# Ledger of designs, part 293: VH-VL binders against b7kms5

Target 1, 80 residues: b7kms5
Amino acid sequence: DTFETVRNTIRIESEVDESLRQLCHEERITKETWLEAAYLYLCEKPEELAQVIQLAQERLSQRKAIADYKRAKTMQERFL
Key: E = the ipSAE of ESMFold2; O = the ipSAE of OpenDDE; V2 = 0.75 times the mean of E and O plus 0.25 times the DockQ between their complexes.

## First folded at step 18 (VH-VL)

Design s_16 (framework fv_pozelimab; at its last look DockQ between E and O 0.83; V2 from the best seeds 0.65)
Fold by OpenDDE, look of step 18:
Structure s_16 (fold): chain C 80 residues (1-80), chain A 125 residues (1-125), chain B 107 residues (1-107)
Amino acid sequence: as target 1 above (80 residues)
Amino acid sequence: QVQLQESGPGLVKPSETLSLTCTVSGDSVSSSYWTWIRQPPGKGLEWIGEIYYSGSSNYNPSLKSRATISVDTSKNQFSLKLSSVTAADTAVYYCARDWTLDEGSEDFTIYFDYWGQGTLVTVSS
Amino acid sequence: AIQMTQSPSSLSASVGDRVTITCRASQGIRNDLGWYQQKPGKAPKLLIYAASDLQSGVPSRFAGRGSGTDFTLTISSLQPEDFATYYCLQHYNYPFTFGQGTKVEIK
């Protein structure tokens, strides 16, 4: 079997990443295969997928607010 | 499916004010920075400025005295005004979403991931 | 303002060629560097952000490298759709500034 991959940089919250890394280590899998499997599983679970999407949207909103704050602060400092 | 579309007069007389509007769909203007970039015919790209929905804006010093960017959250639009135009202001004007990506800790990065198709503004008598 | 010196200004290449474009900043900009592709009559398209991160949907033949002052965009095997003008962009400090562009033409 052959397949193609796409290289991506994924930035995960440190606590979540650590927990996920530990799980992957214990189960002898990788974060990549975990993400693939999780997504494919959820694709067959519309209600669960909707719940995950909602959670992801909330997390994104929070992360974006933090990012924009960092930007404003840091760019102000650099520009001055 | 974020989409941006520039609109405004394609012809402006010297010394007048260039006015453009960018209409955003698929995203709220309250969620990102928004930027204007221009490109004279056959030339490179020049960053004009940016605006946050709160009204905070930053401009290229080369244009700061003449450029004003504003945002209208009720219309989901942001606009560019460039006063006292000359032939040097003839360019394709692009609006773009200015995304801030959190990289953790104090780090972040910026990129323009969605662009309008651009609109040519010609300054001529 | 931070100056971005892009080289070469233009190059001719054939399909399948390895192409390398360089961008040098007048001062350190960490990894706050993006690469954009522009085709005639079209808006620029984001290829690389944060110096080396590939934008979603961009083919893996594109690669960005570098940090500090020296950056490179590499196309490992040039495809017909890759003939275009490429720009680097620093967003470390205001004003954000582009390189002058590199036009990749068919040989």
Scores: ipSAE 0.680, ipTM 0.902, lowest interface PAE 0.7, mean pLDDT 95
Fold by ESMFold2, look of step 18:
Structure s_16 (fold): chain C 80 residues (1-80), chain A 125 residues (1-125), chain B 107 residues (1-107)
Amino acid sequence: as target 1 above (80 residues)
Amino acid sequence: QVQLQESGPGLVKPSETLSLTCTVSGDSVSSSYWTWIRQPPGKGLEWIGEIYYSGSSNYNPSLKSRATISVDTSKNQFSLKLSSVTAADTAVYYCARDWTLDEGSEDFTIYFDYWGQGTLVTVSS
Amino acid sequence: AIQMTQSPSSLSASVGDRVTITCRASQGIRNDLGWYQQKPGKAPKLLIYAASDLQSGVPSRFAGRGSGTDFTLTISSLQPEDFATYYCLQHYNYPFTFGQGTKVEIK
C-alpha cells in the first residue's frame, strides 16, 4: 500500500536550494514530491523535457568547471 | 556512453619502458581528470597517477621518478609511460575517468566512474 | 601516505544475509571515501562515493556510512551477483590509496 522509496543524496546550488525550499514550504509540499511531480509532468512532454535536459547539460558543464578549479586549488594546498 | 580502452604491448623486458594508451570514446578527454591504476595478479589496487587535460599531473610518490602520464587531445587519448621496469611492475593496468563532483561551498568529491577493461602487462626476460 | 585497513579480509555468507565491511583510515579523511566492487577478471565498479552517496544504477541494498576514520559498507540482503571483492578508496590527499580488499564468498 505504500510507495517503495529510495534514500538519495543530491547536491543543489545554495541559491537554487534556498528558492526551492521556500517554494516547497509555501506550497506545503516537500522537495522530494516536487522533484517527482516535475519529472512525471515532463515525461508526458518530450519537447519540454528536451529543453530541461539542455539547461541541465549547461549547468553540468558550469559546475564541472567549478569543481575542477576547486580540486586543483585544494589538492595543491594539501599536497604541499 | 563513455568507454575507455587500454592498448599497448602485453610483454615488456626488464629495464625497458612500459607504454600504454587509453582511447576515450563517448566523451572528450578535455572534460575531466584521467587516471591510471594497476593491480598485480592476485593483489590489490594501486593508484599510479592522474592528469588534467591541460597537462597538470600528480603521481604516486612510489612511482614518480619513473612514471609519465600525458594527454593527446587531438586523438582523444591519454597515456602512461613507466621506465626501467622490473618484475614488480607486472600487473593489470586500468585507465579510468577521474570525475570531480561539485558539492557546493568549498567542497568537492572524486570518483572513478568509468574504467577500461584492463590490460595485463608482464615484465619478463 | 594514508593507510586504509579493511576488515575482514574475507568472509563467507549466504544469499539473503546482511553483510558489513569496515574500512579504517590512518588519519581523518572527512567523507572523502569511495567503495568499489570487483569481480574476477573485471575492472572495479564504483558503488558509493562521498562515503554514503549511492552511484546511479547501484541497487539500494548497498549503503555506506562513516566520516573521519571509520567507514562501513553494508549489503542488506546479499544477492548472487554480490559475491565479489570490495575496496575502499580515500581521495582526501595524495597519493590516493585503496584498502587491501574484502572478498565476499558464497557459503
Scores: ipSAE 0.492, ipTM 0.849, lowest interface PAE 1.7, mean pLDDT 91
ESMFold2 (binder alone), look of step 18: mean pLDDT 91; pTM 0.930

Design s_17 (framework fv_pozelimab; at its last look DockQ between E and O 0.63; V2 from the best seeds 0.62)
Fold by ESMFold2, look of step 18:
Structure s_17 (fold): chain C 80 residues (1-80), chain A 125 residues (1-125), chain B 107 residues (1-107)
Amino acid sequence: as target 1 above (80 residues)
Amino acid sequence: QVQLQESGPGLVKPSETLSLTCTVSGDSVDSYYWTWIRQPPGKGLEWIGEIYYSGSSYYNPSLKSRATISVDTSKNQFSLKLSSVTAADTAVYYCARDYTLDEPSEDFTIYFDYWGQGTLVTVSS
Amino acid sequence: AIQMTQSPSSLSASVGDRVTITCRASQGIRNDLGWYQQKPGKAPKLLIYAASDLQSGVPSRFAGRGSGTDFTLTISSLQPEDFATYYCQQFYNYPFTFGQGTKVEIK
């Protein structure tokens, strides 16, 4: 049985990444195995998965708003 | 999954107005920038312009103010009108989602991640 | 407007070849550059954003490099599905301009 992998880049808030890195070090695991395990665990827990999704949606919305603000400000200053 | 689909007449007479609509599914038009791009047959890509859902819009100066992009949130659509068309406006027209990615510090990245299939508009009598 | 010049305009290559496409901007654009792949009759598909970041689902044989004015897209081992036209596009300032395209053909 093969466990095929894919390589991706992701962006994580610095303090969250630091906390996750410390956890993984203490537990002798890697970030990617933690992410896989967290997802697989939550797949069996619909109510908990829904709560995680709601938090992810809130963070995504905030990040989009911040990005759009930066874009509008920069483009106005640059050459508009 | 986010999907975009262009619709509108495939044939437009010279001097008339080209009018196209992009229907968005899987996300809301009032969340992003939205873009029109065109490609004359056998040629490269040309950015037409974009609109932010609040109504702020930006256009390619090469179109000499002939282009207008608008959003209809009730239909989850955005549209392109291009006035006074000539044979030079014959092209495949694409709509696309214009995504702004948050970056560290004061930075950001832009990319077009979802595209419609494109629709050919021919300007001919 | 910022001019984006691609080189070569076309190239002929075999499966397994290493292919490099160059994109040059008429002024500094930092890393505000994307690469798109277009197959005949299809819409362009995003491959690379921010000059070097691989879009989700894009094979690792694609790599982008560069900043400022000079950028490259490299395909380390060309596959049958990679025969297409490739475009760079800058997002530094309006209007967001594309390169003229590079057609990668079967030799």
Scores: ipSAE 0.573, ipTM 0.852, lowest interface PAE 1.0, mean pLDDT 90
Fold by OpenDDE, look of step 18:
Structure s_17 (fold): chain C 80 residues (1-80), chain A 125 residues (1-125), chain B 107 residues (1-107)
Amino acid sequence: as target 1 above (80 residues)
Amino acid sequence: QVQLQESGPGLVKPSETLSLTCTVSGDSVDSYYWTWIRQPPGKGLEWIGEIYYSGSSYYNPSLKSRATISVDTSKNQFSLKLSSVTAADTAVYYCARDYTLDEPSEDFTIYFDYWGQGTLVTVSS
Amino acid sequence: AIQMTQSPSSLSASVGDRVTITCRASQGIRNDLGWYQQKPGKAPKLLIYAASDLQSGVPSRFAGRGSGTDFTLTISSLQPEDFATYYCQQFYNYPFTFGQGTKVEIK
């Protein structure tokens, strides 16, 4: 291979992951190559990229709220 | 980008109170946990404690009776006070952001992704 | 408190070498383990979180593995900039605790 890959866990919301998985299966591609392609495509589409970023920020905000709640509850239980 | 910077006196006398402030830039202190960590010269790292921006805090039992962490959202800062210091409290003190990441499972993960450069505090007469 | 024990405390290696550092927790901590790199006079730098997730910007030659009590940090091919002290840290329970560190020195 002429390129190097970075292995990392991607934590995707279950319904989105399933939908993406199905798409990748039908199109005979992988989630990795889909993400790469999607990103590279968006890099050439500044307006669309900005829209995706905004959506991603909103989703992150929701996940962050959930994470903080889980942490507070779980860590308290562990500490007790 | 997120940046953290410690500030405070580099010299504290025994029995006095060590006081440090971490100034956060590039992000709001809101909605995060913030931590203090120290490292005596030539030694390992010790977690001092953490605080959620809302005020909930946890401390290392080894320091709980002496350590107080607080947040000032208006200044985008959080602070550490360590009372009754001795020579054993001489260390480089770091502030860091605690990032909590949600997982699809019931679990979550924590990591300190942004650190200050650290500030040396020497306890000496 | 959960004790984190790193092995070895120090090691000598050459550029290009495969380096493995082990971290053992005194009790199960699931995947709540992070790895840091620290160079003299600098703050620790996050390398790995959640035991195996690579922090953004960290070279892929770094890899974290393990779950439960036994964890490893591997540098597949040591580079000159990798000579440093490495720390593991558990985030499973308070107080958060660090390993004693592993100093990777040049042979």
Scores: ipSAE 0.669, ipTM 0.904, lowest interface PAE 0.7, mean pLDDT 95
ESMFold2 (binder alone), look of step 18: mean pLDDT 90; pTM 0.925

Design s_18 (framework fv_pozelimab; at its last look DockQ between E and O 0.80; V2 from the best seeds 0.57)
Fold by OpenDDE, look of step 18:
Structure s_18 (fold): chain C 80 residues (1-80), chain A 125 residues (1-125), chain B 107 residues (1-107)
Amino acid sequence: as target 1 above (80 residues)
Amino acid sequence: QVQLQESGPGLVKPSETLSLTCTVSGDSVSSYYWTWIRQPPGKGLEWIGEIYYSGSSYYNPSLKSRATISVDTSKNQFSLKLSSVTAADTAVYYCARDYTLDEGSEDFTIYFDYWGQGTLVTVSS
Amino acid sequence: AIQMTQSPSSLSASVGDRVTITCRASQGISNDLGWYQQKPGKAPKLLIYAASDLQSGVPSRFAGRGSGTDFTLTISSLQPEDFATYYCQQFFNYPFTFGQGTKVEIK
């Protein structure tokens, strides 16, 4: 079988990435196939999906706050 | 599903103030930087300025402090005012969303991921 | 302001060709560079961010490389829909600045 893939750059929090990497290694799978499988699984689990989405939103909010702070600080230093 | 759309007069007289509004849909103006970019006909792109939803803003020095960008969270809009316009200000004006990507440690990167379709503003008497 | 210089300003190519566009910054900008594609009458479309990261939905034939001052955008096999003007932009410091553009025309 053949299939097409979409190139993506994914940046994962270091502790989560390490844990996921370890899991994938132990289970002899890849992070990509893990993500695909996880998503497809959740698509059939609306309640679980909703919980994951909420968690993802919270994590995004935190990451955004950090990123914006870094930007503000760094850009101000560079510009001044 | 994020969409940006510019609106405002397509014709402005010299010395008057150009005023444009960018209406954002599919996302909140909160928690983002928002930018204006312009492109004179047949020319390249020029960054005008940006504003954080909290009000912090930066402008291109080339505009000699004629530009003012503001955010209206209640309307989910942000706007551009450019005073004392001349023929040189004739351009297609774009609004765009800035995304700040955390790259870890002290690093981050920026990119404009969503753009409006642009609106032509002609400065003419 | 940081100057961004693209080369070439224009080029002619055929479908299937490998196309390379370069962008040079007047000073180091780390990986804070984006590439855009613009077609006539349309807004620029983000192709590459962070110098080498492919924007979602962008075909894999597009690739960005480089860091510091020298950057390249490569189209491995030019497609009919790729004839357009391409711009690089630095996000390292204010004011953000664009290259002058590279027009990719059909030979």
Scores: ipSAE 0.502, ipTM 0.860, lowest interface PAE 0.8, mean pLDDT 94
Fold by ESMFold2, look of step 18:
Structure s_18 (fold): chain C 80 residues (1-80), chain A 125 residues (1-125), chain B 107 residues (1-107)
Amino acid sequence: as target 1 above (80 residues)
Amino acid sequence: QVQLQESGPGLVKPSETLSLTCTVSGDSVSSYYWTWIRQPPGKGLEWIGEIYYSGSSYYNPSLKSRATISVDTSKNQFSLKLSSVTAADTAVYYCARDYTLDEGSEDFTIYFDYWGQGTLVTVSS
Amino acid sequence: AIQMTQSPSSLSASVGDRVTITCRASQGISNDLGWYQQKPGKAPKLLIYAASDLQSGVPSRFAGRGSGTDFTLTISSLQPEDFATYYCQQFFNYPFTFGQGTKVEIK
């Protein structure tokens, strides 16, 4: 056994998840093997990895802003 | 990586104001909620309050409006002032990052993922 | 304020034992609950968020369950490094409140 795995929870926005599920189904792979393959491929390509990291940073910033907005709205409603 | 460090006097006289500063490294104070928590010796944890740079602040009503949290973006710090202290305010004081996780739809989760090491403040004459 | 009641206040157990700690909220809090571990002289450490989600780097022997008012933290096989005090905290409404803590001592 050369593949020791870890379990974790990944949260993907619904429209992205739907597109990724469709791709994985069409290619007869799983989301987990796609993620592993994508990372291993990009590790050898610094310029492409940098582009992915930039996009990931932008999406992280957007998701954080959305989370903070939901929190502020919900806590105001509950606090009242 | 995010690191937090509390600083301030360890001894405060009764009726005076306790003043602590948390120095943040590895991220901006205007990027998250930030919180203060305290723990009297041998007792449990008590949430003091939180602040968001562009939003609002909330405080534990058990502190009877004596607590004020503020942000200094130029020094990347946030601070706690607790007025009119008594021996009951003797505690270890922690600062923490207050993270909001997007759960999708209208849902979210809150957790405190980075903590300072804590600083003991003793109120005594 | 929402009161969080932990049970038991303390316990002693042997290495390898299954340990369960309960946390009860005075009103429904959905899954807005976290579990923290605190060792003497140290800051609390996040173990579980959203009642059941394991924080990165936390061993899989820790598991959280529950929703609404009744929650549990289970350690499936107690290890020597699990000697600590455990706290639950609700994030449903202000003020955010902690349980009183459960001290786990290893025999």
Scores: ipSAE 0.480, ipTM 0.848, lowest interface PAE 1.8, mean pLDDT 90
ESMFold2 (binder alone), look of step 18: mean pLDDT 90; pTM 0.923

Design s_2 (framework fv_pozelimab; at its last look DockQ between E and O 0.78; V2 from the best seeds 0.63)
Fold by ESMFold2, look of step 18:
Order: C-alpha cells, then sequence, then structure tokens
Structure s_2 (fold): chain C 80 residues (1-80), chain A 125 residues (1-125), chain B 107 residues (1-107)
C-alpha cells in the first residue's frame, strides 16, 4: 500500500527550520512525517489545536508585516 | 474567502476620466498591496499599477501619470482613475490582491493570488 | 521595462501530451516569475509563483522551472480542462510585465 501524496511548498523561518531539522534527526523521522503526525495529533485535542491556530495567526501577521517592509525597501532600491 | 469585485461605468467618452472601484471582502484593504491590470479585447495582459494601503503607489510608465490608484479604508475599497482616455484604453479591467510572501533573510516573493472577475470598459462616443 | 517573451504564441496538442511553454526575460529576474492560466471569459488564475512553487489547489501535472532569464511551464499530461491561455509575469522590478501569452488548444 502506497499513500497517495501531494507535492507542496512551505516556507519556514530559518531558526524554526533548524530546530525542526535537529529534532527530526534526533528522533529519526522526516519533516513530512512530523508534520502529518502533529496535525493528526492536534485533531483530537480541540483546546491545543485552538492554541496552535492562535499562534499561527500571530506569526502570519508578523511575517506579512516583515514581507511588506522588505518589498518596500527593495523595490525602492530597484525602481529609480 | 477573499473576493474582489470591480464596479464602474462600462462606457466612457474619449478625453474623459475612466473611474473604477474594487470592493474587497473577506480581508482588510489595509493588509496588502493592491493592483490593477487590464486586457484589451483579444489581447494580452498589461499591469497598470499598484498601491500599498498607506497610499504609496507605482504605475506603469506607459500610462504617463494618467493613472491614479487610491484606497478608501472606510469602504474597504481601492480605485483606479485613468484620465484622458482614448479608444486604446478599451479593455477588461481587473483588480487583484498583490501578496508579498516572506522568503526569510532579505528576500520575498510577489504574486497575484485573488482577482476580480473583470469589467469591460469601452471608450467610444 | 523588462520584456517577457513567451514561446510558442499558440500550440495544439492531444490529451495526454507533455506540453512545454517557455518564457524569456530581457534581463535577469532571479526566480521572481509567476505563471497564470486564463480561460475564455475569466480572470487569470495563479498556477506557479517564485518560478517553481505550485500554488495550493493546482494539479501536480503543472511544473515550473528556471531562474535568471529562461523559464518553462510544463504540463506533464495535458487534460481537456487545460485548454487556456498561459501568461508569465515578472515581479523583479516595476513595471511588472507579462509575457504576450501562449494559447493551448486541445485537438
Amino acid sequence: as target 1 above (80 residues)
Amino acid sequence: QVQLQESGPGLVKPSETLSLTCTVSGDSVDSYYWTWIRQPPGKGLEWIGEIYYSGSSYYNPSLKSRATISVDTSKNQFSLKLSSVTAADTAVYYCARDYTLDEGSEDFTIYFDYWGQGTLVTVSS
Amino acid sequence: AIQMTQSPSSLSASVGDRVTITCRASQGIRNDLGWYQQKPGKAPKLLIYAASDLQSGVPSRFAGRGSGTDFTLTISSLQPEDFATYYCQQFFNYPFTFGQGTKVEIK
């Protein structure tokens, strides 16, 4: 039996990615299996899922602000 | 789900000002860049310009400052005015969300992920 | 302005064919390129961003490649719903220019 998979692109902050990579190495798992397991685990834990969603929303807002700042700076430099 | 809807007159006389509004629902106009694109019938796409919600804007030089994009935060809308129109300005006009994705470090990516359905504006007398 | 040139302007292919569309920038744009699909009477739909990253909900038969000046969009097994015009667009510098489009017709 082969699980049907979907190709996806995600972007993870470098410090988080480094920490996650170290964890996966130490536990002898892959990032993809960790992601699947984490999501499946949280599906059975409504309060913990809600906390994760709140943190994700906060991080999304922060990352958008940073992205817009970088764009404004870079495009001003490129556009004369 | 984010939705964009163009509105405005479908017929504009030569030399007058084309005025269009894009109404944003499902998110705040205060959160992104917003852009206008047009497509003459049977032709390709032309980027008109963009605005950052604080009012900073950039335009295609081909429009030579005839274009003005503005934001109305109270109505969650952004607008395009194109002055001194001619038949060459006949096109379907699209509004789009202009998303900036953080790539980390000093890098980023841009894409237009949500588009309005488009509205045809015909310039004729 | 950075000119984006697509090739071919039009093509016809059969269901199941592998289709490749090219896009060339008049100067280096790194990977700041997107691919859009437009069906008749509809707005463009984002397929690929950052030259190679597949937008959520887009079938995996679509793939983008390239960096710098030379880019490709490949449809690995053409389906009837892939009849459309495809546009590349650069996001490296203003104005954000589109290629002229490639019309894909199903035989």
Scores: ipSAE 0.523, ipTM 0.846, lowest interface PAE 1.3, mean pLDDT 90
Fold by OpenDDE, look of step 18:
Order: sequence, then C-alpha cells, then structure tokens
Structure s_2 (fold): chain C 80 residues (1-80), chain A 125 residues (1-125), chain B 107 residues (1-107)
Amino acid sequence: as target 1 above (80 residues)
Amino acid sequence: QVQLQESGPGLVKPSETLSLTCTVSGDSVDSYYWTWIRQPPGKGLEWIGEIYYSGSSYYNPSLKSRATISVDTSKNQFSLKLSSVTAADTAVYYCARDYTLDEGSEDFTIYFDYWGQGTLVTVSS
Amino acid sequence: AIQMTQSPSSLSASVGDRVTITCRASQGIRNDLGWYQQKPGKAPKLLIYAASDLQSGVPSRFAGRGSGTDFTLTISSLQPEDFATYYCQQFFNYPFTFGQGTKVEIK
C-alpha cells in the first residue's frame, strides 16, 4: 500500500540531532521513520507517553523563551 | 482548543476612538505575541500591529499615530484602540496569535496560527 | 514597507486541476512567508508557514515553495472546498504585509 506524507521542517536541538543521526545511521533507518515508530510505540504506552509529553513541554517552554528573545532582538535590528 | 474572540462596539462615530478587545481562551496570553489585522469590506488584509505580553509593541507606520495595543494578563485579553477614526477605518477587525518558531542559531519564523472570527466595525455618523 | 505581489489576482479552475499561485516580495525575505486561505465571511486560515511548512490539519495537496523573493502555493488537485481567496504574507520585517490576494473561482 501507498501512503501520503506531510512535509514539515524538523528543527532538532543540535546535540540531540547528532545523536539521533548516528543512531539512525547505525540502524539503517531515517529520522522520519524513527519519529513515526517512536510515536506509534508511545501511543500504546500511556505512562511513557505522559512522561515524554512532560519532557517535551519543558523543552518547548525553554525553546519558546529563546525564540521570543531572538525575535525581539532580530526584528528590532531589521526595523532600524 | 485555543480560541480568540473579538468584542466591542460595531459602530463608531467619526473622530471617536475605536476600541476592541480580544479574549483568549485555551492558552495564556503571557507567552506569545498578539496581533491585530483588519480587512475593509471587499478588500485585502492590513496588519495593524502586535504586542508582546511584556508590553513591547510594534505598529504599522500607517496607523502608528492612532493605534494602541495593550495586554491584560489578569483577564487573558489584549485590546486595540484606534483614535480619530474615519470612514476609511471601516473594516472587519481580527485578532490573532503570533507564534514564534525557533529555527536554530539566530533564526526564527513567525505565523498567525489562531485567529478570531473577526468583528465588523463601521465608522458612521 | 516590503511589497508582496501575487499573481494572478484571480483564476478559474475545475475540481481536480493543479493550481499554482505566485507571490513575489520586493526584497529578500528568506523563508519568512505564510499562506492563508480565506472564505467569504470567515477569518483567514493558515495553510503554510516558513514558506514550505504545512500547518497541522491542512491537506497535503497544499504545498508551499520558494525562498528569497519568489514563492509559490500549489494545490495539486483542487477540491470543492478549495475555492477561496488566498493571501501570502511576509514576516521578515515590519510592517508585516500581505499580497493583494488571489481568488480561485470555479470554472
């Protein structure tokens, strides 16, 4: 069977990305299929999923603060 | 689950001040930029301005002298005031959330992911 | 202000057609471009952000491409619900500006 894909840029923290890249290389898989598999696995593991969500929320909070700072700085420079 | 809803008078007299409020639900205003956009009937879209919850704001130069955006974290709202209105200010006014996405290094991108349904404000005597 | 020029201003198409809308910026805006769909009486709906990233819930038949000054929105196979007005918007610098819109009408 065939399937459709959705194109979204994945922006992963550099150290995590490098580690994941190495893992995918060793296991002859892709980051995309890794993410798909990981999510599907977690969907069957509610406790583990909850833990991942909590971690993801914490990471998002930190990243958002940084992003907003970058925006403020960069947009101010561009506007001037 | 995030929802935005505009509220305020649909009719404003010339030279008076247009006042609108956007009520945010499903998320807190204290972590985002918030924007106002308007659309005259049958015409395109015009960005009015934005505000960060901390109070930093930017405005379209075309409206800067008349537009004021504010945020009320206690009510989870942000507002628009447009002074000295004329018929040219007749439009559907939208509020929206400005999401800032980190792209690494110093890069980022912006998009308006949630919009209010819009509210028509007519300027007429 | 950065001017965004869309083309065409309007087009007629049939269900199943491939539709392409272009947007040109008066200066380089990197990938800081969004595409919106607006139906009569409704607020604009975000389709694409960062020039090519598909917003969650948007059908995969929508695709955004381009960087710098030239951008395209493509609908690979037009569906009945896709007849609407589409806008591009730049987020590179203040003031944020929109294209004049492209109305996709049924042929």
Scores: ipSAE 0.645, ipTM 0.896, lowest interface PAE 0.7, mean pLDDT 95
ESMFold2 (binder alone), look of step 18: mean pLDDT 90; pTM 0.923

Design s_3 (framework fv_pozelimab; at its last fold request DockQ between E and O 0.81; V2 from the best seeds 0.70)
Fold by ESMFold2, look of step 18:
Structure s_3 (fold): chain C 80 residues (1-80), chain A 125 residues (1-125), chain B 107 residues (1-107)
Amino acid sequence: as target 1 above (80 residues)
Amino acid sequence: QVQLQESGPGLVKPSETLSLTCTVSGDSVSSYYWTWIRQPPGKGLEWIGEIYYSGSSYYNPSLKSRATISVDTSKNQFSLKLSSVTAADTAVYYCARDYTLDEPSEDFTIYFDYWGQGTLVTVSS
Amino acid sequence: AIQMTQSPSSLSASVGDRVTITCRASQGIRNDLGWYQQKPGKAPKLLIYAASDLQSGVPSRFAGRGSGTDFTLTISSLQPEDFATYYCQQFFNYPFTFGQGTKVEIK
């Protein structure tokens, strides 16, 4: 048996993505293996996982507000 | 867990106003766009319209003269009124959360990720 | 309004079959297209957004492709729980129109 993978597009802020791509290049790993490793490592560290979740929630809130603003602007222009 | 539940009368007389409410639990109505969709028995889906919690709304042109969507933030609800109904308005009515996903540059993606179970409204004399 | 035309309107298939459903837009909609699954008596369920992105919790046997005007939904190995009606919907411009649906039945 081989391990089954799922392909999805992820959306990463440009400056974060640039930094992460550089790290992965320097360490000779891929973004997907970094993500898997980070999640698996944090699963055994409840306090650190909670801190990461809090930061993720803050970033999610900011990105949602930006998305709603873009939608309102664009759809108003298209509908007119 | 976000849950949506439609409520309202299941029978409406012709020429009257159909009025439905969607109650949102597990999240705030003030955080998203909200949408009404309908499906006549045995037929396809029709988008009715949407509202952003601040009151900006957009409607299917086929229904815009008769449809009004509103939000009540104090009750965590949004509603549909459809005036002057006929038998053609008989359908299952769904409410849904209308999510906007941020994309690079000036772009975004829209999808409906949470739906109510639907409520049948029959228009009959 | 942007018309969305699905084909076929219905099909019969066996468990394990590859199934492909087509959705065509009357004008370019970029990748602003979603796919929904609906079982009898239930609300639609989101499968795919942005034409090709798999929603959380949806099995990887579902795949969306296309951009512009021509889109497909493929089920690589049909399972018993996949017998349902499938709808595409565009989100490029108001009104956000659906295709007429494709019913996938057991053969």
Scores: ipSAE 0.597, ipTM 0.861, lowest interface PAE 1.0, mean pLDDT 91
Fold by OpenDDE, fold request of step 20:
Order: sequence, then structure tokens, then C-alpha cells
Structure s_3 (fold): chain C 80 residues (1-80), chain A 125 residues (1-125), chain B 107 residues (1-107)
Amino acid sequence: as target 1 above (80 residues)
Amino acid sequence: QVQLQESGPGLVKPSETLSLTCTVSGDSVSSYYWTWIRQPPGKGLEWIGEIYYSGSSYYNPSLKSRATISVDTSKNQFSLKLSSVTAADTAVYYCARDYTLDEPSEDFTIYFDYWGQGTLVTVSS
Amino acid sequence: AIQMTQSPSSLSASVGDRVTITCRASQGIRNDLGWYQQKPGKAPKLLIYAASDLQSGVPSRFAGRGSGTDFTLTISSLQPEDFATYYCQQFFNYPFTFGQGTKVEIK
């Protein structure tokens, strides 16, 4: 079997990134194959998938709030 | 599956007020910035202004005295009013989602990822 | 206002060609630059954000590079569906401003 890959740029929260990095190192896998494997696993686990989606939505809301706060502050300073 | 749709009169008389509404579906207007952009026929793009769902807004200085953007969270809509229009205000008007992305190097970055199809507004007697 | 100057204003190319469009800002805008594709009668479509990040669903033949004042959009191998007008936009300061556009036409 052969695979065609797509390049992605991802931004991960620093603490999560570090933990994931350590795990991948210990298990001799990559973040890429981890993401693929995790997704495929969850595709067969609808209840677990729903839980992960909810968690992801919550994390997104938090990330957005932080980003928008930064924007409001910085853009006000730049505009003055 | 976020979708935006502009609505309002396609014809406005000079000196009157242009009024448009953008209806958002597939996502809440809450927690986002929303923006209006226009494009005169055969010409480039001009940013009109933006509004945060909480009501804070910024406008292009070229239009600040005439433009008002508002948001209605209960209807999941935001609107544009442009007063004292002239022929120069004839354009396709777009609404778009104005996304703020957390950025490790620059703190944040901005882009418009979802656009309405646009609505032509002609100013004519 | 920050001025965005695109080059060239128009170009003719063939399918398979490598196409490069440049955008210059009148002042430093860091990586706060986006690229859009617009086809006649359609709304602009986001291609690149943060100067070099590819929007989801956009083919990998599109690439954005640059920071500060000089930016480039490259199409490595032009496809039939790529003939359109391309715009850069800065998000560094109000008012947000666009380049004048680059029309990519069939040779």
C-alpha cells in the first residue's frame, strides 16, 4: 500500500505539545502518525469520538477568547 | 459548513442610506469578529469595517463618518448602514467572518475565511 | 494607510507553468498577510493566511512566502481552474488594505 500525504501547519498548546512530543519519542512514533491513528481509532468509537469533539470545541472556545483578547489590545495600540 | 448570506435592496437613490444584513448559518455570531468588504464593478477590494459580537467596531477612515455596523446575536446576523450614498458607493458588498488565530510568534493573526456570495448595490436615480 | 502593491498587475501563462506574484507593503506588517483567489462573479476565496499557511482544502501547488514588506504567492504548476485574479491583504493595522490585484490569464 502507498499513501499520498498533505502538508499541514498545526499550532498546539505548549504543554500539550511537550507531552505529546515525549510520548512520541518514547513510543518511537511521530505526531503525524499519532494524529492519524487516533482519528482512525475514534472513527470506530462513536461515543468516544463525540466526547473528543466536545472537548475540542471547548478548547477552541478558550483559544479564541485568548486570541481575541490579544487582538483587541494590540490593534487598539497600533491604531492610536 | 459556515455560510454567510447578504440581503437588502439592490437599488438605492443618491443621498439615501444603504442598508444590508448578513445572515450567518452553521456557526454562532458570538465569539467572532465580522466584517464588510466592497468591490466596485471591475475594481479592487475595499475594507469597510468590522465588529466584534460584543459591539466593539472599527471602520475604514474613508467611510467612518457614514458607515455603521451592528450585530444582532438573537438573529445570528450583523448589518451595515451607509448613509448619504453617491454613485461612488455602487459596488458588490460582501460580508465575511473575520477570524483571529492565536500565533506563537506574532501573538495573533487575522484572516477572512468565510465570505458571502456578495450582493450588488447600485446607487442611481 | 498601509499600501499594498502587487506585481505584476496581469500576466499570461499556460497550464503547467510556474507563476509567481509579489506583494509589497509600504511598511513592515510581519506575517499578517493573506492571499485570495477571485473568479468572475464570485467572492474572494482564501488561499493563504499568516503569509505562508495554506488554507484547508487549497491545493499544495499554492505557496505563500515572505515576511516584513515583501511577499510572494507561487503556483508551482498552473491548472486550468487557476486562471483568476489574485489579491493580497494586510491585517497588521487599520484600515485593512488590499493589493490592486493580479489577473492570471490564459496565454
Scores: ipSAE 0.781, ipTM 0.933, lowest interface PAE 0.6, mean pLDDT 95
ESMFold2 (binder alone), look of step 18: mean pLDDT 89; pTM 0.918
OpenDDE, look of step 18: ipSAE 0.638; ipTM 0.891
ESMFold2, look of step 19: ipSAE 0.578; ipTM 0.851
ESMFold2 (binder alone), look of step 19: mean pLDDT 89; pTM 0.919
OpenDDE, look of step 19: ipSAE 0.641; ipTM 0.898
ESMFold2, fold request of step 20: ipSAE 0.542, 0.522, 0.530; ipTM 0.845, 0.841, 0.845
ESMFold2 (binder alone), fold request of step 20: mean pLDDT 89, 89, 89; pTM 0.918, 0.918, 0.915
OpenDDE, fold request of step 20: ipSAE 0.774, 0.774; ipTM 0.932, 0.931

